Miniprotein binders against a2bj90. Designs and how they scored, part 9

Target 1, 235 residues: a2bj90
Amino acid sequence: MSRSARRKTSALNTVLRVVEVFASIQGEGPFTGTYSVFVRLAGCNLRCPFCDTRYAWSLEAGKPLGVEELVEEIARYEPSLVVITGGEPLLQRHPLNSLVEGLESLGLRVQLETNGILPAPARDEQLWRVYHVVSPKDVPVRVPGAKLHPSWVDYARATGRAWFKFLVANEQHVREVAEYVAKLGIPRSRVYIMPLTPEKLDMKELLELHSRIASLAVKWRLNFSPRLHLLVQLP
Key: E = the ipSAE of ESMFold2; O = the ipSAE of OpenDDE; V2 = 0.75 times the mean of E and O plus 0.25 times the DockQ between their complexes.

## First folded at step 3 (miniprotein)

Design kd3
Fold by ESMFold2-Fast, scan of step 3:
Structure kd3 (fold): chain B 235 residues (1-235), chain A 108 residues (1-108)
Amino acid sequence: as target 1 above (235 residues)
Amino acid sequence: GSLEELFLEFADITWEMFEHIEKALEAAKRGDEETAKKHIEEALKLSEKLLEIARKAGSPELEKLARHLHETIKEMKEAFEKGDFERAEELMFEIIDTVEEIYKIIES
């Protein structure tokens, strides 16, 4: 393909609708504690009752940004990890692949956070090469329309680049998660349980909830994810 | 059949329906109108199956919502045919809202 054709193809897939870009510490999942830049993409294919980022549900909530401009903005933070979240980032899959290509060309490590309704990356996508934290909404707090695409389990087994993160409030939720992952053949080593935090918990209540869920993770031999940013009062 | 059986059958079809809607929107965003049309037509067929399930269940409220879902997907197909992708995207969220209302009835 000519340079002109490549530029035309790039231009077709080079705009993302972005809600916010900010530096913080990754508070959740396998990379907890990592200095990160968060890129929140607009749009979501779910309307979760417990969602704390409802402001990102509409694509109109996002400002159009070119992939090259966004890559340069991210690079200025010199992050150890780029966390692409939203809404549902895979709704903007084509320009997202272009963003990932740009970030990887700079040697930046990328993690995508997704609800897993849309298919996992194919081998010919740039997204195949990055890390994914999948938050199924099938269990334990069932969201209508939210069924995990089975390709995510295949992707996780084939690449070792996906983990599954579940919001839990009590031991019954943990049991439901354990049964769910066993049924799907998801290895326990790829599973995180994380406290489902109600709005307006005080710091003592937040710590007690974290302690309780962490103890359940030990009991059930699952990984534990804190919500570290809430504990240290970062965005 | 149990309410659990109805829920699982409905969930499987809505999952396939959403996959086709997502593929239609992705195709539309890259300017592939023909692929977008094929996927939205498949979504429309799946919504017809949901309407059949609702009718078989014998719930007038469920049937009304399933019919609304089918009509919303028809409007989405028209939006794709007119190249109105902003309208198509707006309709996708209306589809999600309608599916949530259907699940509230099934779960109840």
Scores: ipSAE 0.000, ipTM 0.175, lowest interface PAE 14.2, mean pLDDT 80

Design kd4
Fold by ESMFold2-Fast, scan of step 3:
Structure kd4 (fold): chain B 235 residues (1-235), chain A 108 residues (1-108)
Amino acid sequence: as target 1 above (235 residues)
Amino acid sequence: GSLEELFEEFIEITDEMYEHILKAFEAAKRGDEETAKKHIEEALKLSEKLLEIARKAGSPELEKLARHLHETIKEMKEAFEKGDFYRAADLMDEIWETVMEIEKIIES
């Protein structure tokens, strides 16, 4: 066979370390309320104190799964949105680009969730063409070693396919976010603030926190992201 | 032919090398310098194998890119040793770009 045909066969043999694949409703960000399939990739380049998915930190937490097999599994759910999350998905950048290519070939809409430490997609990557929700960890909840790669701001301006989502607990956090995005030149229309939810909140406390952060979003003219899945008790 | 077998071996070793780099990042980020060093040293060995395969393939352009890949992984090892995770992350992107260029040559 030709080199091109052999290369296509070899590309289909790329593998991702996958923690879990499940259907739910996207509870966060610009696509809140969308019927989605979540693909949690293993491995993370941070150890955030408020991380809800510590089980995904190790690359070895994920089972190796071929890109073609994963595309087929996702397609069986017939989702309106494929959410690729982790850990940090960009740690598996090469096979991730192949996964995105396969999903887009089926007409599926893809959203990536990333901490933004690794560089934004280049124009020749399949990742250039999908949606990105970037969750910087340098503000307001500072994590040692976390620094947003400056290419994410350029990517957002060039494509209109990136949003920046920040966990906030109070108005001081919102002020710090507003100063941060102004300094970087990120438009407020691309910024979401989301409640930082401590463990063991009851439903009344969770609703009160959402209400407070939403009110701050209105006051500061930023977008609000709920954690809808927590309110409706979905994964 | 033998050239086709060399290209298949090259791809397999590239995937294994990348896996070790990912494991090195995880270990370095949690302060496990011993595990990080082990994985990055294994990635270096695999990149030396890639350079040898590129030479056997007889492509000066492929050899140049494989050599660049090897040097980039050496810089990544130094970044981990200095605790410079930001530099290591930049070098990861450079590794991926180099691998993509190598794949384009193999397709040609």
Scores: ipSAE 0.000, ipTM 0.159, lowest interface PAE 16.7, mean pLDDT 80

Design kd5
Fold by ESMFold2-Fast, scan of step 3:
Structure kd5 (fold): chain B 235 residues (1-235), chain A 108 residues (1-108)
Amino acid sequence: as target 1 above (235 residues)
Amino acid sequence: GSLEELFREFLEITWEMIRHIYKAMEAAKRGDEETAKKHIEEALKLSEKLLEIARKAGSPELEKLARHLHETIKEMKEAFEKGDFERARELMYEILRTVREIEKIIES
């Protein structure tokens, strides 16, 4: 294939459907407290009953943006971390790899949030080199159609760049998570439990829920993820 | 010409409006009613701009959809004020459906 034809083909495949781009503090997972730019991609392959971002389920929720334009927009924020989330970002895998390449070329740290249904990155993907927070939906919340792709466990062991974050409401959920990760051979050091926050919690209830789940993390020797942005009232 | 420019401006403002609605939803979810109100009020202003652009473009179909968008966002503001987050979420889904119809008309 000629270089010109190859460039045109790549350009046609470097458009992302983007719901929003905004600066905030990462409130969850291993990078909690980091000044971040959030890139919410449209489209999702699940319909979770507890989903807080149902508006992002539709691909039509996203505005088409070229990768180069999006990289420029992100760079203007001068972030310490770029968080790519959605829906399910891996649904837009090809242009996502191009976005990651552009961001890494600028020396920016990238974190992907994924439900883990689609396969983990292969070594020849740009996504192989960035951080991944995998949020399985098969346990404890048991979303229909949700099944963690086994390649994520191998990727986590091989690279040290994946963690598994589970929404939990009570100790029974934590027990189910502990059994799940043991069966799959996921190291406890790569597991986060995070409060499953119901709608309409006041600040006192939110703090009490965080305290309960954090205590369970200590008891079960797992890592704890807050929802810090909720506690400090950031987007 | 100018009609193509108006349609492009209409879509840009539509997605800016959606961004404000997303931020209002997140603020409401964490109990930040002031921030939710600010973003939903900005979304209302943007929906008024959409009505003006639809009229300038001479499109009765776009005007009708922009008016529906304005009414739906106004109801969403009332839902936030009443603390009815579930109703606000339902209205968000209606807004997304309306936006898809807008895109279909403009891209035709």
Scores: ipSAE 0.000, ipTM 0.145, lowest interface PAE 14.7, mean pLDDT 82

Design kd6
Fold by ESMFold2-Fast, scan of step 3:
Structure kd6 (fold): chain B 235 residues (1-235), chain A 108 residues (1-108)
Amino acid sequence: as target 1 above (235 residues)
Amino acid sequence: GSLEELFSEFWDITLEMADHINKAYEAAKRGDEETAKKHIEEALKLSEKLLEIARKAGSPELEKLARHLHETIKEMKEAFEKGDFLRAYELMIEIAETVFEIDKIIES
């Protein structure tokens, strides 16, 4: 490939469709409580009926931003963690690897939020080196056509850099999650259950639901994820 | 054939029932109790139709799921009447899971 053609190809791999960039506290998962910058990428390969981020489903919902420009924007916040979410960020896998490379060069810790339908990172990807929170949509609240790619289990075992986060409403859901992770061989230490919160709950209801799911996490010997940002009313 | 027609009708009514459940939940979320009640009652009637179709089709599996839908929607109505929005939401998720099970059986 000529230098000119290679340069043009690299430019295509260095543009991301971005819905929003904002600073907040990571409210979920293994890094709960961490001062973070959230980068929401456009596009999703699922159409979940209870999705609260439907505005991000289309790639056209995202503004095209160069990787270098986005790295500079993120760096200005001086975050302890960069959370890349969406839609489904792995739909933009190639420029995402370039973004991760830029962020790691600045010593920034990166966490990806993914539905796990697309394959886990390969060893030669920059994404291999960052943290992943995988939210399977095949259990317990089933989304038709959603299936966890088996490579995520292998990636979690090989790297120790993936966790599996499940939205649960009751004990039957927790039982289904426990059976699912046992069948797939996912270590319990890599599993989080999190309250499935409707869009409208008062604070007492929200706290009661958190307490109930946390109690189930203890009973079933799984990790618990709050939705801390909802409790403290941050984005 | 009549069996294929019954399965198609069953699925169409299942989707119509699910739409009413979603509309009931959205209305309750807005504090519109009358609209929520109207949609829940329509969902109950549709679940009764599902039971009749399952019996005509000779499908014990679909009859069991239709009966489960009817009972779950009935509980959801009671939850709305008590103002137990969290319970109503839990039951709505249970209905969605039952719809997924119906889809798997009909596709087979």
Scores: ipSAE 0.000, ipTM 0.199, lowest interface PAE 14.1, mean pLDDT 82

Design la1
Fold by ESMFold2-Fast, scan of step 3:
Structure la1 (fold): chain B 235 residues (1-235), chain A 115 residues (1-115)
Amino acid sequence: as target 1 above (235 residues)
Amino acid sequence: SDELRELSEYVKEIAEWMKDLIEEFRKTGDLELLKEFMELAELLIEYAEFALKLAEEAGDEELIERIRELVKRIEKAMEAAKKALENPDDPEAIEEFIKLAEEVIEYLKKLIEKL
C-alpha cells in the first residue's frame, strides 16, 4: 500500500495519539482504589496553571497507535478499570469511540476523565455507555476561557454515569463549588472535592491537606476524592 | 499563537488526508470514500471548535470570523456528501460535493499558512 493510502486508512476512527499506557491504582474520584490501566491521550484545549501533566498538552506529544493495537495492549494488563485521560480525550472523539467499542467488547469497564468543555456524548456514541468524571475548570480556580458545556448536567441526570470533580485549596473554594453546583442543579451525590496539591509538598503536608479538605467535604455534605496515588507513592 | 501553531500541524495532516481522499474519489467514484470524508469532516469541526475557543481568548476577531467560515464550509460539504450518497446516480450531486470539498481543503491551507 502507498503511504498516502495508509494515511487515508488510518485517518478515520482507528488511530489515537497516545502519550503513555501504564498500570496503577485509580487514586481519584468514585472508583478510588481500583486496579486500573491508564491511557493518556495527547492534546488539550486548556493550559491550566496548576496542571501536572503539561507534557501531554501537545498532540505531537502522543505516539500514533491503532485502536486494535491499543485494545490488545490494554487487555494484557487484565485491568478492573480502563482510565482514559489526557490532555483532553474528547479532542480525539471519533477514534476514542472506536477504542471504547473495542474495550467494551472485551467486558472492560471504562472511565473517561474530561474537562467538560466539549459536549457530553450523544445517545448513538459508544461514549454514552461509559463512566465520565468531569473536572470543570470554571470554578473554583477559574481557568480563563473554561466553561462547562451544559449538556454534561443533562447527561449526568439521564444516565447516572457522570460525576463532577473540583480541585479545592480552602473553604472559600468549597463554598464557591457548593454555589456553582446548586445553581446548575447538580446533585451533591455526584460532586467530589479533591485537594489542589502544589507541586512540592512533603508527605506530612500532603496528608494534612487531605485531612483538611476531607473535613470540609463532611462539613459541606459533599463527596471527597483523595489523590491516593500520591499518598501511596504510585504513578 | 503557540497553541494554535500546535493545532495547525494536526489540522494540516487532516487536510492532506482529505485531499488524498478526494483525489482517489475523482479516480474511482468509490462512494465509501464519501463516508470517510464525512468522518474526517466531523473531526475537523471538533478541532475548529477548539481553535475558535483559542481565538476568542486571544480577542482575534479576524481569526474568529475565518474559523466560523471554515465550519460553515465544512457543513456545506458534509450536506453535499450526504446528498451524493443518497443520489449516487446524480452526476450533479457528485460534482457539487467534489467542488465544495476542494473549497474546504483550499480554505484550510490558506488558514494554516496564516498561523
Scores: ipSAE 0.000, ipTM 0.154, lowest interface PAE 17.3, mean pLDDT 82

Design la2 (at its last look DockQ between E and O 0.04; V2 from the best seeds 0.00; counts 0 for: pae E 12.2 > 1.5, placed apart)
Fold by ESMFold2, look of step 5:
Structure la2 (fold): chain B 235 residues (1-235), chain A 115 residues (1-115)
Amino acid sequence: as target 1 above (235 residues)
Amino acid sequence: SDELRELSEEVKDLAELMKEYIEDFRKTGDLELLKLFMDIAEYLIEIAEDALKLAEEAGDEELIERIRELVKRIEKAMEAAKKALENPDDPEAIEEFIKLAEEVIEYLKKLIEKL
């Protein structure tokens, strides 16, 4: 069998349900501004009322795609960063580790976005070596079923490869985040606050919200995350 | 009610993932799949606790009993998974885990259908 045929046989046993793959700019968190390929995986273990990617909630929203084929597709974009997002990517943990292995074998830098409900990577997982942006949903909002798994704080301390990002709308939310991260022992250097953007916000309102949240980040000595892709009108 | 429906849809996705993990475990014997099963199982218990509060608020005694039975089944499967991880060469421990894990998955599917 040719290499291509053998890969197709293996792909039948390692499959991800993928909603979309696209190139854009990482607009959020510590890698803001990086030319990236986004891989949105189907399935989520939460139903956040503020979710802007509700179309990824159901596993049925994803099309099955072989991991090897996906690696090749991603590589053709020549990304500086591969962002794995969703839904909740860790619901597809087994094939996700296979995808990470393939991407890392090509020297591609990988970042995972997660709500942190499922445990942090174990040392023997491929996911152990990638970067993680963890967005807990038990503060400042209280989404049913949301609870940050304590292993993420331990993972961040052990590896330096995790950051914590919180959607905030006002100073009361920022105060709640500050209290939460202090209680958990998360250093403020690992904490980002980001504007919670309502639907139908015009550019003036979006900039005003960014300005207010950025000012709060300075006041509270926390890192600020923009939603840069919204400001520059990219997907 | 809307919150309970949303939890039910989430559980459906998790049950499918657990099923895929067990099928892959049968094929490969990869003990990491047992750890992943346990991760999902721990989260299912938290979902079940939230669902129990909602069922109590609704006064739905039949649903309360079904959720409590689910938790008992999940806990038993998790204990079997721990035993299998501690004794990876013991075929009885492995088969007990698989049996109990499949029973949890089937119970979840039946519970979801009645909602």
Scores: ipSAE 0.000, ipTM 0.314, lowest interface PAE 12.2, mean pLDDT 86
Fold by OpenDDE base, look of step 5:
Structure la2 (fold): chain B 235 residues (1-235), chain A 115 residues (1-115)
Amino acid sequence: as target 1 above (235 residues)
Amino acid sequence: SDELRELSEEVKDLAELMKEYIEDFRKTGDLELLKLFMDIAEYLIEIAEDALKLAEEAGDEELIERIRELVKRIEKAMEAAKKALENPDDPEAIEEFIKLAEEVIEYLKKLIEKL
């Protein structure tokens, strides 16, 4: 490898394409209610029709930001949790491992949001140490190209640091989730169902949908994830 | 049925997505967009098969015929996409794909408006 190729590979491991960095409350999953800094990474390997962050689908939608600079920016917020999200954060796996190393060195807790298509972290990755909320898109919403990588089930069993969050609109979706997780051997305690929310719901409709899906969660003995940020009108 | 309405909204969102990919393909010539189109097309066929069962259960012969026609159009567009992928330097293959894909989107929109 030429000296130029080594410099390019080193630079690729230290720069992320970042859409936005902001502080809010984690509205979803096992960390709901936590004061968090959100890092939205650019690029996605899916095109979910219900995606509320379509602006993040292109890698070009993100600005190049150095890992060190991003760690300093995040640290200024004094977060209780750093949430790495985006399109699909694991598309930037190499610099993301460097980011996690930097954040963990400051004693910051990190949670990744992923669609679960890409392989789970290996034991030698910094990503192995963080929390993961996997949001499969193959069940029940069947997004094209979505397939949960089997390594996420193994990672969940090995570490206890993974949860699975499924978007649901009705009882049929909840049934499909229950069958799917049973087939994969995912413990129900690690499964969340979350309302599939169309962009055009008013607050009344949003609350009614939450109530309906929460009742189904109880009926089917699954955990419920709100979309708390929508309910309290936070980013 | 409420289920047919849910499927129709999903199909509408997928139709808009297909439109975006075709428009981007026209601009960029990125062959990866053809692959993405094929993935969406396969999924639309699966949805159409689910919708077909519901239409058969409802006894809606007109809807059954329209869904079957949709599947045929999607399959034809997928064949054209495959041909364009195999012959990326053939402007006729690309143009035929774009045409057939646009016809699928138009047919989807008309089908949804009638549901």
Scores: ipSAE 0.012, ipTM 0.269, lowest interface PAE 9.1, mean pLDDT 89
Fold by ESMFold2-Fast, scan of step 4:
Structure la2 (fold): chain B 235 residues (1-235), chain A 115 residues (1-115)
Amino acid sequence: as target 1 above (235 residues)
Amino acid sequence: SDELRELSEEVKDLAELMKEYIEDFRKTGDLELLKLFMDIAEYLIEIAEDALKLAEEAGDEELIERIRELVKRIEKAMEAAKKALENPDDPEAIEEFIKLAEEVIEYLKKLIEKL
């Protein structure tokens, strides 16, 4: 008898709570400029004061979608990259592994964006095989509840599939990031600094902020991430 | 069940995170940590409902009752968290929440060890 006929529950392996799916250009991190489909998952284990996606904080903000249905929706965009973000995607870890398996079966490249509080993938997870951009919230200003899981540093060194991205507003923030990554043994080649953009900056102010943070990246020998979608006015 | 064991590993990580939130809350009094506790508790209820269905299919009556007890304890702790958020200067509301939250974490750890 088929699984459907038996009506057995395996919702954690086959259903994700999804806030939105849309095509855009990846504006951040190591894949900046790539034509991407963004999959925003619901639920978050942090309440960052600078969060742009507060509407995704609650699990109830997401619509339940089957993994197969979601894979088909993503595939229709014919993306060069699938960006799985949220909230915190690793809160839906079990069905997320199933989604990654489906996407990889179609030859799609997958990037996960995570706050790094939950453990890095184990070797037997589908998530082991995809790219991860980890955004620690320990520095430059600690968010309540934030602590990078130490397994992310080990995962990055073992696989070369993780990078660490930090929001910075000034040189003091960059100094704190540099001290943090040195203490944890994160290679500078795996570190990105990105402008912390206040709401309601005009385009001139946004470009000036990007220029300042990029100059600091050169000075401190770190990689720079723009927020390209903001500069070109895409979602 | 292998599926139940995989769920138990996820639950263990969430229980450890909840414990860190309660310990940080004891030190800082930061009410955002109670909101974070409630979000994790909501996820645990969803996991528990899925685990309950698996236990029912397996005919494990003892596990069914333990999972139902877990859900009741989580719901009570969430109610106490909501009351503490509404009355942050009430030491009785704060202490009741911390007590119930710690009891949920301990119950989760014992239940996981059984699986």
Scores: ipSAE 0.108, ipTM 0.547, lowest interface PAE 5.1, mean pLDDT 84
ESMFold2-Fast, scan of step 3: ipSAE 0.098; ipTM 0.558
ESMFold2 (binder alone), look of step 5: mean pLDDT 85; pTM 0.839

Design la3
Fold by ESMFold2-Fast, scan of step 3:
Structure la3 (fold): chain B 235 residues (1-235), chain A 115 residues (1-115)
Amino acid sequence: as target 1 above (235 residues)
Amino acid sequence: SDELRELSEDVKEYAEFMKELIELFRKTGDLELLKDFMEWAEELIDLAEIALKLAEEAGDEELIERIRELVKRIEKAMEAAKKALENPDDPEAIEEFIKLAEEVIEYLKKLIEKL
């Protein structure tokens, strides 16, 4: 029987809990500067002391939205990149796989932001094929309940589609990150350090912090992520 | 106790999501949702182990016993999920899984209320 091979289909009536959808410039990580649509999913499995999006912690913060409706909303922006963030997006893994399938069917490039506590995608998931920026909370500032799932290192090596991004305030933090990634066997080429920005920095202080952390990235031979949206005053 | 409080808030959100996932499975019968349940269950066990360590350090014998009971209930629900995945045409295996998963969620809610 000659029928075309079909992609895995999602469950009927798949729904995501969505906090917000907006267009901006990706300010962080390997795709910094890209015109993007941000999809913030509700729910988080951590309570980070430096979290900028505490309003997304509860699943109740999210409006239920069908995958097809969400795909249509995202497509209207005509983005170069779709950034799926949260909370922790992998808490809604099943409908998230369906969303990714819909977005990829339109030729859209997808990036997921995750804390890496939940397992990395398996080969049979739609999520296996998209980009992942993993933000471990084990180091340098320890968050209760945080531990990087070991499958993320394997996923990064197998696919070349994962990077690890760490918030740092000083050189001691960078040293701890360097030791952590060496111990886990994460290649330096996949590691980003990013300024840990306190809430009450003025623009001069923000620029000075970026300069210091960028200099440390050069010294320690790691990649640097700015927080570009903060520097140019975008959401 | 502050660390345990933060964990209890995380677990509460987890339980609410798991409840929604089980409700969706009940309506659709989509076996992929059982795989999602297995992944959540494994992560919940890891969080329970952290909570157990904190309870042991605090010397809270009642909490230690309750967390150990939670882990046993999760493991039982995971075994039922595996049986349902292996026997997708067996409505008894599917109903047993749903029953055990709902019991885990109810136990979690009661445990969180006492923290």
Scores: ipSAE 0.000, ipTM 0.179, lowest interface PAE 16.6, mean pLDDT 81

Design la4
Fold by ESMFold2-Fast, scan of step 3:
Structure la4 (fold): chain B 235 residues (1-235), chain A 115 residues (1-115)
Amino acid sequence: as target 1 above (235 residues)
Amino acid sequence: SDELRELSERVKELAEYMKRLIEEFRKTGDLELLKEFMRLAEWLIEIAERALKLAEEAGDEELIERIRELVKRIEKAMEAAKKALENPDDPEAIEEFIKLAEEVIEYLKKLIEKL
C-alpha cells in the first residue's frame, strides 16, 4: 500500500491523568440531585483562592489511566450521570474526546464542568454532544486571568447544551452577573447563581447563605444552584 | 505581586503540558495536537497581556520587554502552525513549527524561573 505511513495514535489521545473517581450526588447546577459518578481530571489553568480541590491543580497529581479502563470503571457504578470535572478538564482535551466517545457508546449521559477559559467544543468534537456547565471566574469573583472564551456563548446558542454558573456572595455580585450576561446575550434561563462558600462555615451559616442567595435568584429572575453535597455532607 | 505569582504558577503547568504535546506531535505527526497547541497559545497570549499590564503598573521595564518578546514568539509559532496545518505533507513546514514551538516553551520556562 502506497499510503503505508499511517499516523500513529497519540498516547495523549488515549491516556488521561485522573485524580479520583467516585460515586456521589450531583450537588450543583441543572442536574442537582442526580446519582452521578465524578471523574476528577488533573491540571488546572486557574488558582482560585476559594478552591476546594487544590490537590488537583498539577497535571502530575493524576494517575495515568487509559480511556478504555476508565470507561469500564465508570460503567461499573451504573450512574445516571457522569460528571467530568477537575481541575480544568479541557486541558486534557484530546483524550477527553475519546472518553466521551466511549461513554456515549454505552448510552451514558455526560456533563462537563469547565471554567470556560479554553474554547468551547467544535462541531466535529465528541464534546459537542454532551452537557457543559461553564463556571466563569472573571465575573463577579475576579480570578486573575479568568476571561470567559466568547465561543461558549455561541456554543450555548447553537446547542442548548451549556449553562453558566456564577459564584456570588451578595446582591452586588448578582447585579454584576445580570449586567455581564445581558451584555454577552446569555439568556437568563441558562444562568445559575450559586453561593460562594467560605471554607469555615458551620451548618447554620451554610443554610443561611443558601437562603440569601436563593432569595436573590428569585428577585433577579435567575436560576439557583445549591451546593447540596455540602448541606448533606457528601463528597 | 500575588497576582503575578499566581499567573506564574498557572503558566508553569501550561508550559509543561505544551512541552509534552510537542514531544508527542514530533513522534506521531497527529495534527490534532497541533490544533491543541494553537488553542493553548491563544490562551497564553491572554495571560501574557495580563502580565504585561501588571509589569507596566510596577514599572518593570525589563519584564515588559521580555513579555512583549514572548508574545512575538508565540505569534510566530502560531503562524508556523497554520502553515503546517495547510501543508501537512510538507516536512519543512512541520519542522519549522516544531522548532518555533520548542523555542516558545524554552523562553517561557526561562522567564518563569526569573519570576
Scores: ipSAE 0.053, ipTM 0.497, lowest interface PAE 6.8, mean pLDDT 84
ESMFold2-Fast, scan of step 4: ipSAE 0.017; ipTM 0.463

